# VH-VL binders against MLP-like protein 328 (MLP328): the designs that were tried, part 21

Target 1, 151 residues: MLP-like protein 328 (MLP328), of Arabidopsis thaliana (Mouse-ear cress) (q9zvf3)
Amino acid sequence: MATSGTYVTEVPLKGSAEKHYKRWRSENHLFPDAIGHHIQGVTIHDGEWDSHGAIKIWNYTCDGKPEVFKERREIDDENMAVTFRGLEGHVMEQLKVYDVIFQFIQKSPDDIICKITMIWEKQNDDMPEPSNYMKFVKSLAADMDDHVLKA
Below, E stands for the ipSAE of ESMFold2; O stands for the ipSAE of OpenDDE; V2 stands for 0.75 times the mean of E and O plus 0.25 times the DockQ between their complexes.

## First folded at step 10 (VH-VL; framework fv_remtolumab_arm2)

Design v3 (from u2 with heavy chain D101P; at its last look DockQ between E and O 0.71; V2 from the best seeds 0.68)
Fold by ESMFold2, look of step 10:
Structure v3 (fold): chain C 151 residues (1-151), chain A 119 residues (1-119), chain B 107 residues (1-107)
Amino acid sequence: as target 1 above (151 residues)
Amino acid sequence: EVQLVQSGAEVKKPGSSVKVSCKASGGTFRSYAIGWVRQAPGQGLEWMGWIIPIFGTADYAQKFQGRVTITADESTTTAYMELSGLTSDDTAVYYCARYGPYWYGMDVWGQGTTVTVSS
Amino acid sequence: EIVLTQSPDFQSVTPKEKVTITCRASQSIGRYLHWYQQKPDQPPKLLIKYASQSFSGVPSRFSGSGSGTDFTLTINGLEAEDAGTYYCHQSSRLPYTFGPGTKVDIK
């Protein structure tokens, strides 16, 4: 079993890569409205909603269990990618490195993909690989699709 | 059902410190923020700070930075607020409250702890 | 820190009439605005969360609206038990803040 690694997956979405990117880059305050069964709250610890380097706290439900997560984000407008770098939370009890990159790529006028890259390292060899967290973040991207389309 | 029970009223001298406890029961402790709010007689509510127990660190309002320490003990499901350098301006009722996960509303409140600073 | 202001500071209102309380934020807070009611010698209690969502057990005469910087709490058909002080509170950005309060008395 690997002690560190990188997961990559693609989630097919509809519409505009720019609109999807804006949601993840700048509009996290809308997540509880859009996907409240996954994300119950997001608040700013430092910076602004749309700031590179901002620190945000997320309350969410993963596998039926409430969790909380603190992250610093990095914004890459050229590639329409936002990175959430893990700082604190339930996930950090299992992982010493947890970075999740959401990149939005326009495939055709109405079709995009969200490429999700998860870079991780276990706290110790006894911890599970974070496949449950990959499943979770895939669900966030997939379920956000309808809300972006309606806006 | 979550309940918050605070320690009893205190009378303090200027220049001393006070430490108020807030015991949580009936729910998950480590994942939800506990906030501290005070209210001087005849005055409004004033947010002091909060802690999310699993993080182990607190965030404070600017006014209290340097004078207040908020901590949490997961083993006893108890949060604490300690305010130092007391003056008569610190005479107030001190409340703890738990934030729900949805949009961070304070959905459960302690009964309040009256702190009187008098010489 | 985000400053919240409330209007009016005080209202004396005839029973059964409508009460309107406004809260204004110094910058956009989305819908991260909550309303609390406090009666004398009691802790505050949550009435409305997320601008417009009634908390469990809150009478239907209480409603909230708004987003961004301007928010309203409405009591449609004031009852004697509604006398007290009403506070808005933002949770968009740390450090969190309260409005100064609006006292509502029954005529």
Scores: ipSAE 0.698, ipTM 0.880, lowest interface PAE 1.4, mean pLDDT 92
Fold by OpenDDE, look of step 10:
Structure v3 (fold): chain C 151 residues (1-151), chain A 119 residues (1-119), chain B 107 residues (1-107)
Amino acid sequence: as target 1 above (151 residues)
Amino acid sequence: EVQLVQSGAEVKKPGSSVKVSCKASGGTFRSYAIGWVRQAPGQGLEWMGWIIPIFGTADYAQKFQGRVTITADESTTTAYMELSGLTSDDTAVYYCARYGPYWYGMDVWGQGTTVTVSS
Amino acid sequence: EIVLTQSPDFQSVTPKEKVTITCRASQSIGRYLHWYQQKPDQPPKLLIKYASQSFSGVPSRFSGSGSGTDFTLTINGLEAEDAGTYYCHQSSRLPYTFGPGTKVDIK
């Protein structure tokens, strides 16, 4: 049983990589309205809302349970990548390291992919691998597609 | 339905401390923040701080930093606010409130606890 | 901290009239501004969340608007039961803060 690892997946999306990147970079306040069945709330703990290094707190539902997540945001405009570095919350009770990177890549004029990278390390050997959280973040990217296209 | 029930009224001497409790029921305690807000007689609302039980640590307004302690007991789903070094200026109604699961506004409030500081 | 101001401090209004309350933030808070109603000897009640979204059970005569630094709470057709004090509240940056409040009386 692995104690650490890196998950990588690609989610096909439509439209513009720039629009999707903007949503995840600077429009987090829209998430509850767009994908409320996944995310219910977000607030800034430290920094500015769209600034590199900002700390945010999220209310979300994973596997039918309401959870909370505190993360430090990293922004890479050059590569259109957003990193969520896990600090505290339900997922951090089982994981010592939990970093999720969303990168948006234009493949054709109307098609993009969201490359999701999840870097994780267990708190101890008895904790489960975070495959359910990878499934969760994939669903976030996928379900946001329709809302970005309509904007 | 989520409810918050606070402890009873307190009468304190200057220099003493007060600890107010806020019992939460009907919801997921550890996932939602509990805030504390006070209101002096005839005055407005003043945000003191909050705690998210799953985090275990609280954030405070600068005005109360070093004098207020907010804690949460998940086993009893109870939040506490302790204020030390009391003066007459601390005479107020103290409220606990839950920040809603969908928005970080306070959607459920306790009934309030009157704290009177007098010599 | 972010300082919120409100205007007016007080107004006395005839029933069925329109009431407008403004809230200004010392810096931009996006749409992270909420409105509360408080009646005497009661805890505050959430009315509007995130500038313009009505909380459940709030009458349609209440509405909110604005973004950035300037926000408005509007009561279209004041009812007698609407007498009380209204507070704006920001959740954009810790520490969270309240406006000083606007008292609304019925003539």
Scores: ipSAE 0.651, ipTM 0.887, lowest interface PAE 1.0, mean pLDDT 94
ESMFold2 (binder alone), look of step 10: mean pLDDT 92; pTM 0.944

Design v4 (from u2 with light chain G30S; at its last look DockQ between E and O 0.76; V2 from the best seeds 0.00; counts 0 for: pae E 2.1 > 2)
Fold by OpenDDE, look of step 10:
Structure v4 (fold): chain C 151 residues (1-151), chain A 119 residues (1-119), chain B 107 residues (1-107)
Amino acid sequence: as target 1 above (151 residues)
Amino acid sequence: EVQLVQSGAEVKKPGSSVKVSCKASGGTFRSYAIGWVRQAPGQGLEWMGWIIPIFGTADYAQKFQGRVTITADESTTTAYMELSGLTSDDTAVYYCARYGDYWYGMDVWGQGTTVTVSS
Amino acid sequence: EIVLTQSPDFQSVTPKEKVTITCRASQSISRYLHWYQQKPDQPPKLLIKYASQSFSGVPSRFSGSGSGTDFTLTINGLEAEDAGTYYCHQSSRLPYTFGPGTKVDIK
């Protein structure tokens, strides 16, 4: 049983890497409208909506349960990567470290991949691995595709 | 059905402190934020702060920073608001309210607690 | 903090008339604007959530619209029971804030 690890997965998406990156970087306020079955709310705790280092609080549903999550945002425009640094919330009761990175890479004129990296460390040996949360964030990326394409 | 029941009316002297309780029942407590809003006689609503029980820490309006303390007891599903250094300007009805499932709207309100500060 | 303003401050309206209340934010709050109704000696009641979604049990004559900085609460056909004060509230950025309120009386 691992006490820490890094999950990496690629989610195939359509269209422009730039458009997808923009959605995750600067348009978080659209998430409840786009993927409301996953995300129900988001608020700024500190910083600006699209600023590096901003702190946001999310209201979401994971495995049918309502949860909350506070994160610090890191922005890497050069690599079109957004990092969610976990600070507080339901997932942080299980994990001491919980960092999720979304990177958008153009593969062809009409196809992109979202590379998701999840860095995690358990609070203790009795906590489960966060495979369910990896599945959750993959579903976020996948379900956002149709909405980005329509924009 | 979720309900919020607040403690009774308080009469306080200037310089003292008041602690108001808000008992939540009929739903999940730790996943929903409890906010505190006050209303002076004949005035509008004023947001004081809130707490998300699972976080354990509260956020406050700047006006009350250093003078208000909001806490939550998950074992009793009760939120508390303590205000110190009371003056006559703190005379008001104090409400607790739960933020809803979506978009942080305040969908359930307590009945209010009247706090009167007078010498 | 985000400052909310409302217009008008006071409105006296004949029953069955249309009532319009506006709320303006000092900066964009997307759709995180909510409307409350308060009657004397009662706590506020949520009417509209997220700019345009009616809360459960709210009569269909109440509606909300807007996004960004400008929002509107509309009462299509004012009823006598609608007398009270209406507040807008933003939950986009901490600290959350309220508008100053609009008092609606029945002529």
Scores: ipSAE 0.782, ipTM 0.918, lowest interface PAE 0.8, mean pLDDT 95
Fold by ESMFold2, look of step 10:
Structure v4 (fold): chain C 151 residues (1-151), chain A 119 residues (1-119), chain B 107 residues (1-107)
Amino acid sequence: as target 1 above (151 residues)
Amino acid sequence: EVQLVQSGAEVKKPGSSVKVSCKASGGTFRSYAIGWVRQAPGQGLEWMGWIIPIFGTADYAQKFQGRVTITADESTTTAYMELSGLTSDDTAVYYCARYGDYWYGMDVWGQGTTVTVSS
Amino acid sequence: EIVLTQSPDFQSVTPKEKVTITCRASQSISRYLHWYQQKPDQPPKLLIKYASQSFSGVPSRFSGSGSGTDFTLTINGLEAEDAGTYYCHQSSRLPYTFGPGTKVDIK
């Protein structure tokens, strides 16, 4: 098994890539209401909700277990991509590197995807590959779709 | 089912420090935030800071920066708050409290620890 | 740091009447505003979370509303046991803060 790697997947979405991007880029404060089964809390540590370089702390449920996560975000408006760079949390006990990139792509008026890229490196050789976290972030994008579609 | 039990009342001299303990039982400790709040006699609530034990570091209100240290010991499920350079203005009840599954308020409170600073 | 203010500082109210307490934030905190009740010599007790959500076991006469910078706690039909001090608290950004409190007494 690899000690580092990159996972890539695509999640089909409905509506507008710009509206999806806005949700993930600027409106994280809405996540507990929208997908509260997954995300129970988010708070600003540094910066603002929509700031490049902001640091936020998240409380979420993965595989039925509550976890916490601190991240620094990168915003790329030209490519409609937001990166969540892992700093601390349960996932960082398994991984030295955990960066998740959500890119929203409007391929045609009715063909929209979220391209999810996860860059990772294990803390040590005994740790599992983060397939459960990839599954988790895919479900976030898929389940948020319904909420953005209604907005 | 979660319970927070604090250490007993203390009387301290000005210039000294105090360390209050907060023992958690009946739930998961390492992933939930513990906040510290104080209340001087007849006064309102002051948020002092918090810690999420798995992070091992704390965040503090500006007023207490440099005087307060908040820590957590996962092996004993106990959080601590230490306040140094005590003055009579620090006479207060000190509470620990736990944030719930999401950070919509503190849903479990310790009983409070009275700290009296007198010469 | 986000400053919370409350109005009024003190309110003396006849039982069964309506109590209204306001909290104002120095900048938007979305709906991350929570209300506590504190009785003498007791720890605070969570009443309303996320502006308007009732905490478990809280009587239906307590309700909250608002978003952004302006928030209201309402007690619709005050009971004698509701006397105490009410605090607002924000969790939108660290460091967190409390309002100064509103004392509610029975007339």
Scores: ipSAE 0.603, ipTM 0.869, lowest interface PAE 1.9, mean pLDDT 92
ESMFold2 (binder alone), look of step 10: mean pLDDT 93; pTM 0.947
ESMFold2, look of step 11: ipSAE 0.591; ipTM 0.869
ESMFold2 (binder alone), look of step 11: mean pLDDT 93; pTM 0.947
OpenDDE, look of step 11: ipSAE 0.498; ipTM 0.849

Design v5 (from u2 with heavy chain D101E; at its last look DockQ between E and O 0.89; V2 from the best seeds 0.73)
Fold by ESMFold2, look of step 10:
Structure v5 (fold): chain C 151 residues (1-151), chain A 119 residues (1-119), chain B 107 residues (1-107)
Amino acid sequence: as target 1 above (151 residues)
Amino acid sequence: EVQLVQSGAEVKKPGSSVKVSCKASGGTFRSYAIGWVRQAPGQGLEWMGWIIPIFGTADYAQKFQGRVTITADESTTTAYMELSGLTSDDTAVYYCARYGEYWYGMDVWGQGTTVTVSS
Amino acid sequence: EIVLTQSPDFQSVTPKEKVTITCRASQSIGRYLHWYQQKPDQPPKLLIKYASQSFSGVPSRFSGSGSGTDFTLTINGLEAEDAGTYYCHQSSRLPYTFGPGTKVDIK
C-alpha cells in the first residue's frame, strides 16, 4: 500500500521575485558557483538551460551524502513558477512521484516569498516520507538568496 | 584514494564484439559518473558515453549509438563497455574515467585497454 | 553535439617560453570547460577544471581562462616535462566532447 502527500512551505527571501525566478528558471548552470555545498553539478541531458521540458541531471549533497537526480522541468512564466519532475535518482528509489514546484511571489518592493510545493508518492510502505528532501530544497532556496542579491 | 583498473588487452576479429571491464576501488561508486573514452593510434580522444551506476542506464555519443553498451554492477563496483560490429577502425586504446564530485572533468583514469581488430 | 576546436594543432617551443593554447566551442558552455595533458603511452591527466581552477598538484605555471565559447590554456615558463598533447573537454551538455588536441614539443 503506497502512501502519498503534498508538502507546502514558504521561504522568505529578499529582493526581486523576477531575479530569483530567472535563476531557477534559466540559470541552473550557476548553482555550483552559488551554493556549491549543496549542488556540485548540473548538466543538460535534453533541451536548453532555459527551455520548458528540458531534462537535466543534478549532482548534490543531501544529509552529508552525495546523490544524483534526473528531472524534466516545466516552466510557468505567468505565475513565476518552475516545476522539477523527478525521473531518476536516489529520490526515485524511495518515491514513484516526486514533483517540486518553486513559485516566487513579490510581497513588497524588497521582500519575496518562495512557495515550495512537493508532491510525492512512496514506492511502497517501507519507504520514509520525504521530509529530508523538503528540508533540503528549503535550504537551496534560502542559501541561494545571498548570491541572487549580490549578482 | 580512488583507482580504476581495467581488463587486459584484446585481439579481435572484424564483426565480433569486445567487452572491457573497469573495476573501481576506494571512494564512492554508486553516485559518480563513469565515462568511456577511446583513442585510436596517433589520434585524439573520443568520448563514447557514460553511466551513473544508480541510474542503471547510459548515455552515448551519436557515433556509437546502437553499437555500444555501457553497464555498471554496484555489487562488484565494476563498469563495463561492450562494442559490437568491430572493424579495423575500432583499433584503439579504451579508457574508463570517473567524473569528479563537481562534474568538472574526469579526475581519475584507468590505465587503458588496447583493443586490436585484425583479420 | 558541441564541437570544440583547438589552435594551434602543433607548437614547438623553447624552454622557459610561454605557451598559449585556445579552445573554441560551437555554442556557449559557460565555464564547463576542462583541460587535460597527455604524455605518450599514458592516460590523460586533468590540469584545469571549470575553465580556470587548477586541479590538485598542478604546477602554478599552468593557468586557464575564458567563458562562453572562447577559452585559453597558458603555460608560463614551459619546462621539459610539459611536452605532450593538450585537450579541452566540455561537460555542459550531453553528449560530452573533446577538442582535437594541441601537441607541444620542446625545441
Scores: ipSAE 0.593, ipTM 0.860, lowest interface PAE 1.9, mean pLDDT 91
Fold by OpenDDE, look of step 10:
Structure v5 (fold): chain C 151 residues (1-151), chain A 119 residues (1-119), chain B 107 residues (1-107)
Amino acid sequence: as target 1 above (151 residues)
Amino acid sequence: EVQLVQSGAEVKKPGSSVKVSCKASGGTFRSYAIGWVRQAPGQGLEWMGWIIPIFGTADYAQKFQGRVTITADESTTTAYMELSGLTSDDTAVYYCARYGEYWYGMDVWGQGTTVTVSS
Amino acid sequence: EIVLTQSPDFQSVTPKEKVTITCRASQSIGRYLHWYQQKPDQPPKLLIKYASQSFSGVPSRFSGSGSGTDFTLTINGLEAEDAGTYYCHQSSRLPYTFGPGTKVDIK
């Protein structure tokens, strides 16, 4: 069994890469309204809502269970990429490293892909791989599509 | 139904410390933050800090930084607030409250603990 | 920290009249503004969460509106049992903060 790894997946989306990037970069406060079945709340612990290095705390539901997550945000405007560096929470009880990168790439005038990269390391050999969390973040990207298009 | 039950009234001397407990029952403890709010006689509500049990560490208002300690015991589903260096200005009713599931509103409150500081 | 202000500080209202309380934030807090009601010798009670969502068991005469920096609590047809102090509270950014409160009395 692997003790660490990197998951990479692509989620097809519609519209503009810029609009999707803006939602994930600067409009996190809209997530509960947009995808409330996944995300229930978010608050700023440190920094500003759209600032590089900001720390946020999230309430979310994964596999039917309410969880909490603290992350440090990294922003890469040049590549339209947002990184969530895991700091604390339910997922961090099983993972020592948990970094999720969302990158939005324009493929055609009406089609984009969200490239999701998940870098992970177990707390110990007895912990499971975070495949369920990869499925979760893929669902976030996919379900946000309709709401970005309507905006 | 989630309930919060606080410890009883305290009478303290200036310079001493007080530790108030908040026992949670009827729901999940480790995933939801417990906040502490105080109210001096005839005054408004003042946010002191909070703790998310799974995090294990608390956040505090600047006014109380270095003087307040908020902890949580998951085994007993009890949160604690300890305030040191007490003065008469700390005379107040102290409340614990659970933050709601979704937008961090405090939806369940303890009954309050009266702390009186007098020489 | 985010500073919340309220207006008015106090108002005395005849039963069945409309009551309006405003809360202003020193910076944008989105919809992360909540309203509480407190009666003497009781803990506060949550009325409105996330600017406009009514908490369970709250009478329909209570409503909230607003986003960003300006918020309003409205009581459509004040009842005698509505006498008390109302506080706004933000949970957008730590440390969380309360407004100074608005006292509502019945004439």
Scores: ipSAE 0.765, ipTM 0.913, lowest interface PAE 0.8, mean pLDDT 95
ESMFold2 (binder alone), look of step 10: mean pLDDT 92; pTM 0.945

Design v6 (from u2 with heavy chain S31N; at its last look DockQ between E and O 0.04; V2 from the best seeds 0.00; counts 0 for: pae O 8.8 > 2, placed apart)
Fold by OpenDDE, look of step 10:
Structure v6 (fold): chain C 151 residues (1-151), chain A 119 residues (1-119), chain B 107 residues (1-107)
Amino acid sequence: as target 1 above (151 residues)
Amino acid sequence: EVQLVQSGAEVKKPGSSVKVSCKASGGTFRNYAIGWVRQAPGQGLEWMGWIIPIFGTADYAQKFQGRVTITADESTTTAYMELSGLTSDDTAVYYCARYGDYWYGMDVWGQGTTVTVSS
Amino acid sequence: EIVLTQSPDFQSVTPKEKVTITCRASQSIGRYLHWYQQKPDQPPKLLIKYASQSFSGVPSRFSGSGSGTDFTLTINGLEAEDAGTYYCHQSSRLPYTFGPGTKVDIK
């Protein structure tokens, strides 16, 4: 059993990478309305909504279980990448390190990919690998697609 | 503000090669495509090819396939266009340009590099 | 490759008159058609992107329309500074291509 690792996956999306990046970078307040079955709430804990280093708290449902997550945001406009640094929450009970990076890349005029990188380290050897959380974040990216396109 | 600055004018002999640089600054480089366009004296614009730095591979117009090489150095945010087997027909101003909003037109252009091929 | 044609090749216009330039594609390109303005000894400048979206800083007298194979650039009230050559460009399918250009002069 691995005690740490890095998951990487690509999610195909439509439209503009810049629009998707903007949604994840600066429009997190829209998430509950857009993908409410995943995200039920988000609030700013420290900083500004679209600022580098801001701290946000999320209410979400993973595998039918309501959870809470506190993260520090990193913004990389050069690479159109948004990083969620895990600080506290249900996932952090099992993981010492939990960093999720969403990067948006244009592949064609109408197609993009969301490259998701998940860096993780278990709290201890008895904790499970976070494959379910990788599936969860993939679904977030995928389900946001239609809402970004309609904007 | 994003800017593209190209290397200086070149004078080349037939059969030689030329390599033009395009330095990007003030904005995103890795995820945006850099295109190369040339313009012979008194003629229209001709698309040569492009590269998306993060992909590392370039696409070329058929006319230049096998004779042109487009590369990108992410560490220096510089794109390059090398054209070999030069003839007088390659005398032109060569432009690099960034595709703004990715595939929705080239919104930022370099100042152009004049390449003159003569015996 | 997709071939773009333009009409007319040349147009001499009195200031304040309406100018219309047409671009036709050999096959459908949706809305992935862009318009550029080029003045002597300068690089091209983007005017219209995605058929009808004005680029930042472009005067309101410039507008674009069309989809599929037929596109139009319109200048409502030509100014002296608008003299130059206008090119259409498609980014629908590789290799990308340009129209031959339309030269606009001021009478």
Scores: ipSAE 0.013, ipTM 0.625, lowest interface PAE 8.8, mean pLDDT 93
Fold by ESMFold2, look of step 10:
Structure v6 (fold): chain C 151 residues (1-151), chain A 119 residues (1-119), chain B 107 residues (1-107)
Amino acid sequence: as target 1 above (151 residues)
Amino acid sequence: EVQLVQSGAEVKKPGSSVKVSCKASGGTFRNYAIGWVRQAPGQGLEWMGWIIPIFGTADYAQKFQGRVTITADESTTTAYMELSGLTSDDTAVYYCARYGDYWYGMDVWGQGTTVTVSS
Amino acid sequence: EIVLTQSPDFQSVTPKEKVTITCRASQSIGRYLHWYQQKPDQPPKLLIKYASQSFSGVPSRFSGSGSGTDFTLTINGLEAEDAGTYYCHQSSRLPYTFGPGTKVDIK
C-alpha cells in the first residue's frame, strides 16, 4: 500500500536571498564547481538553464553511491522558490512522487532561510521513507552557502 | 576493467537497416549512459544519441530523429543502435562509448563497427 | 543544438613545438567541454574533461583551459606519437555535439 508525506526543514544561510535564488533558479551549471563532491554534473535535456518547465539531468553522489536524476523545474519568482519535480532516476525507483521545493527568504540584510519542502509518495509499502534524500538536499543548500557569498 | 565490444562489420543494401550491438563488461551497466558516434570515411565525429539504461529511453540528435533507435538490455548488458533507411551517405564506422559517473565525456569506447552501404 | 567550431583545421609541426587548438561554442557551455585525440584507424581517446581536468594516463604535456564559449587545448612539447585529429565535445545540453576536428601532423 502506498504511503506519502511531506518533509520540511530550514537551512540558515548568509547574504542575499536574490543571489541564492539566482544560483538555484538559473545557474545550475555552476553546481559541479561549487559543490562537486555532491553534484558531479548537470546537463540540459530541454529548455534553458533559467527556463520554467526546463528538464535537467543530474549526476550526483548520495551516501557514497553515484545516482542519476531527471527533473522538470517550476520557477516561482514571486516567492523566490524553485521546484524540482522528479521524472526518472534512482530515487524514482523508490518513490512515485518526489518534488523538492527550495524557497529563499530574506530575514535581515545579511541573513536568509532556505526553506526546503519535499513532497513524496512511496512506490510501495516496502520502500523506505526518503529521509536520506532530505538529508542530502539539505547538505546541498548548506554547502552552497559559501560559494554564493563569494560570487 | 570496463570494456565495450561491438558486433562485426556489415555490408548493407540501400533502403535496408542495420543494428549494431555494444556489449558492456565490468561496472554497473544500468547507471551509465551509452552514446553512439559515427564517423564517415575521412570525416569527423558525429554524435547520434544516447541511452541511460535505468531511464529506459533514448535521446537523439535531431539529424537522426525518426531513423535511429537506441535500446539497452540490462539482462545481457548490451546496448543497440539501429539505423533505418540506409543510403550511401550512411557508410561509416559506428562507435559506442560510455559516459562515466560524470557528464565529462566518453571515457570508454568500443572498437567500432564498419557499415558499408552499397548497391 | 550547440555548434562547436575549431581552429586551425590543420597544423603540420615539428616535434617539441607548442601546439594550441581552439574550440568555440555557439552559446555558453560553462566548463562542459571535453577534448579527444584520435589516431588513424583507432577509436577516439579522452584527453581532457571538464575544460581543464586531465584524464587518467594522459601525459602532462596536454592541458586544457577556458570556460563559457572559448576553450583551448595546449600540447606543450609535441611528441611524434601525438599526430592525429583532436576533437572538442560539449555535454552542457542535449543533443551533445562535437567540433569538426583539428588534424595535427608531425614533420
Scores: ipSAE 0.558, ipTM 0.859, lowest interface PAE 2.2, mean pLDDT 92
ESMFold2 (binder alone), look of step 10: mean pLDDT 93; pTM 0.947

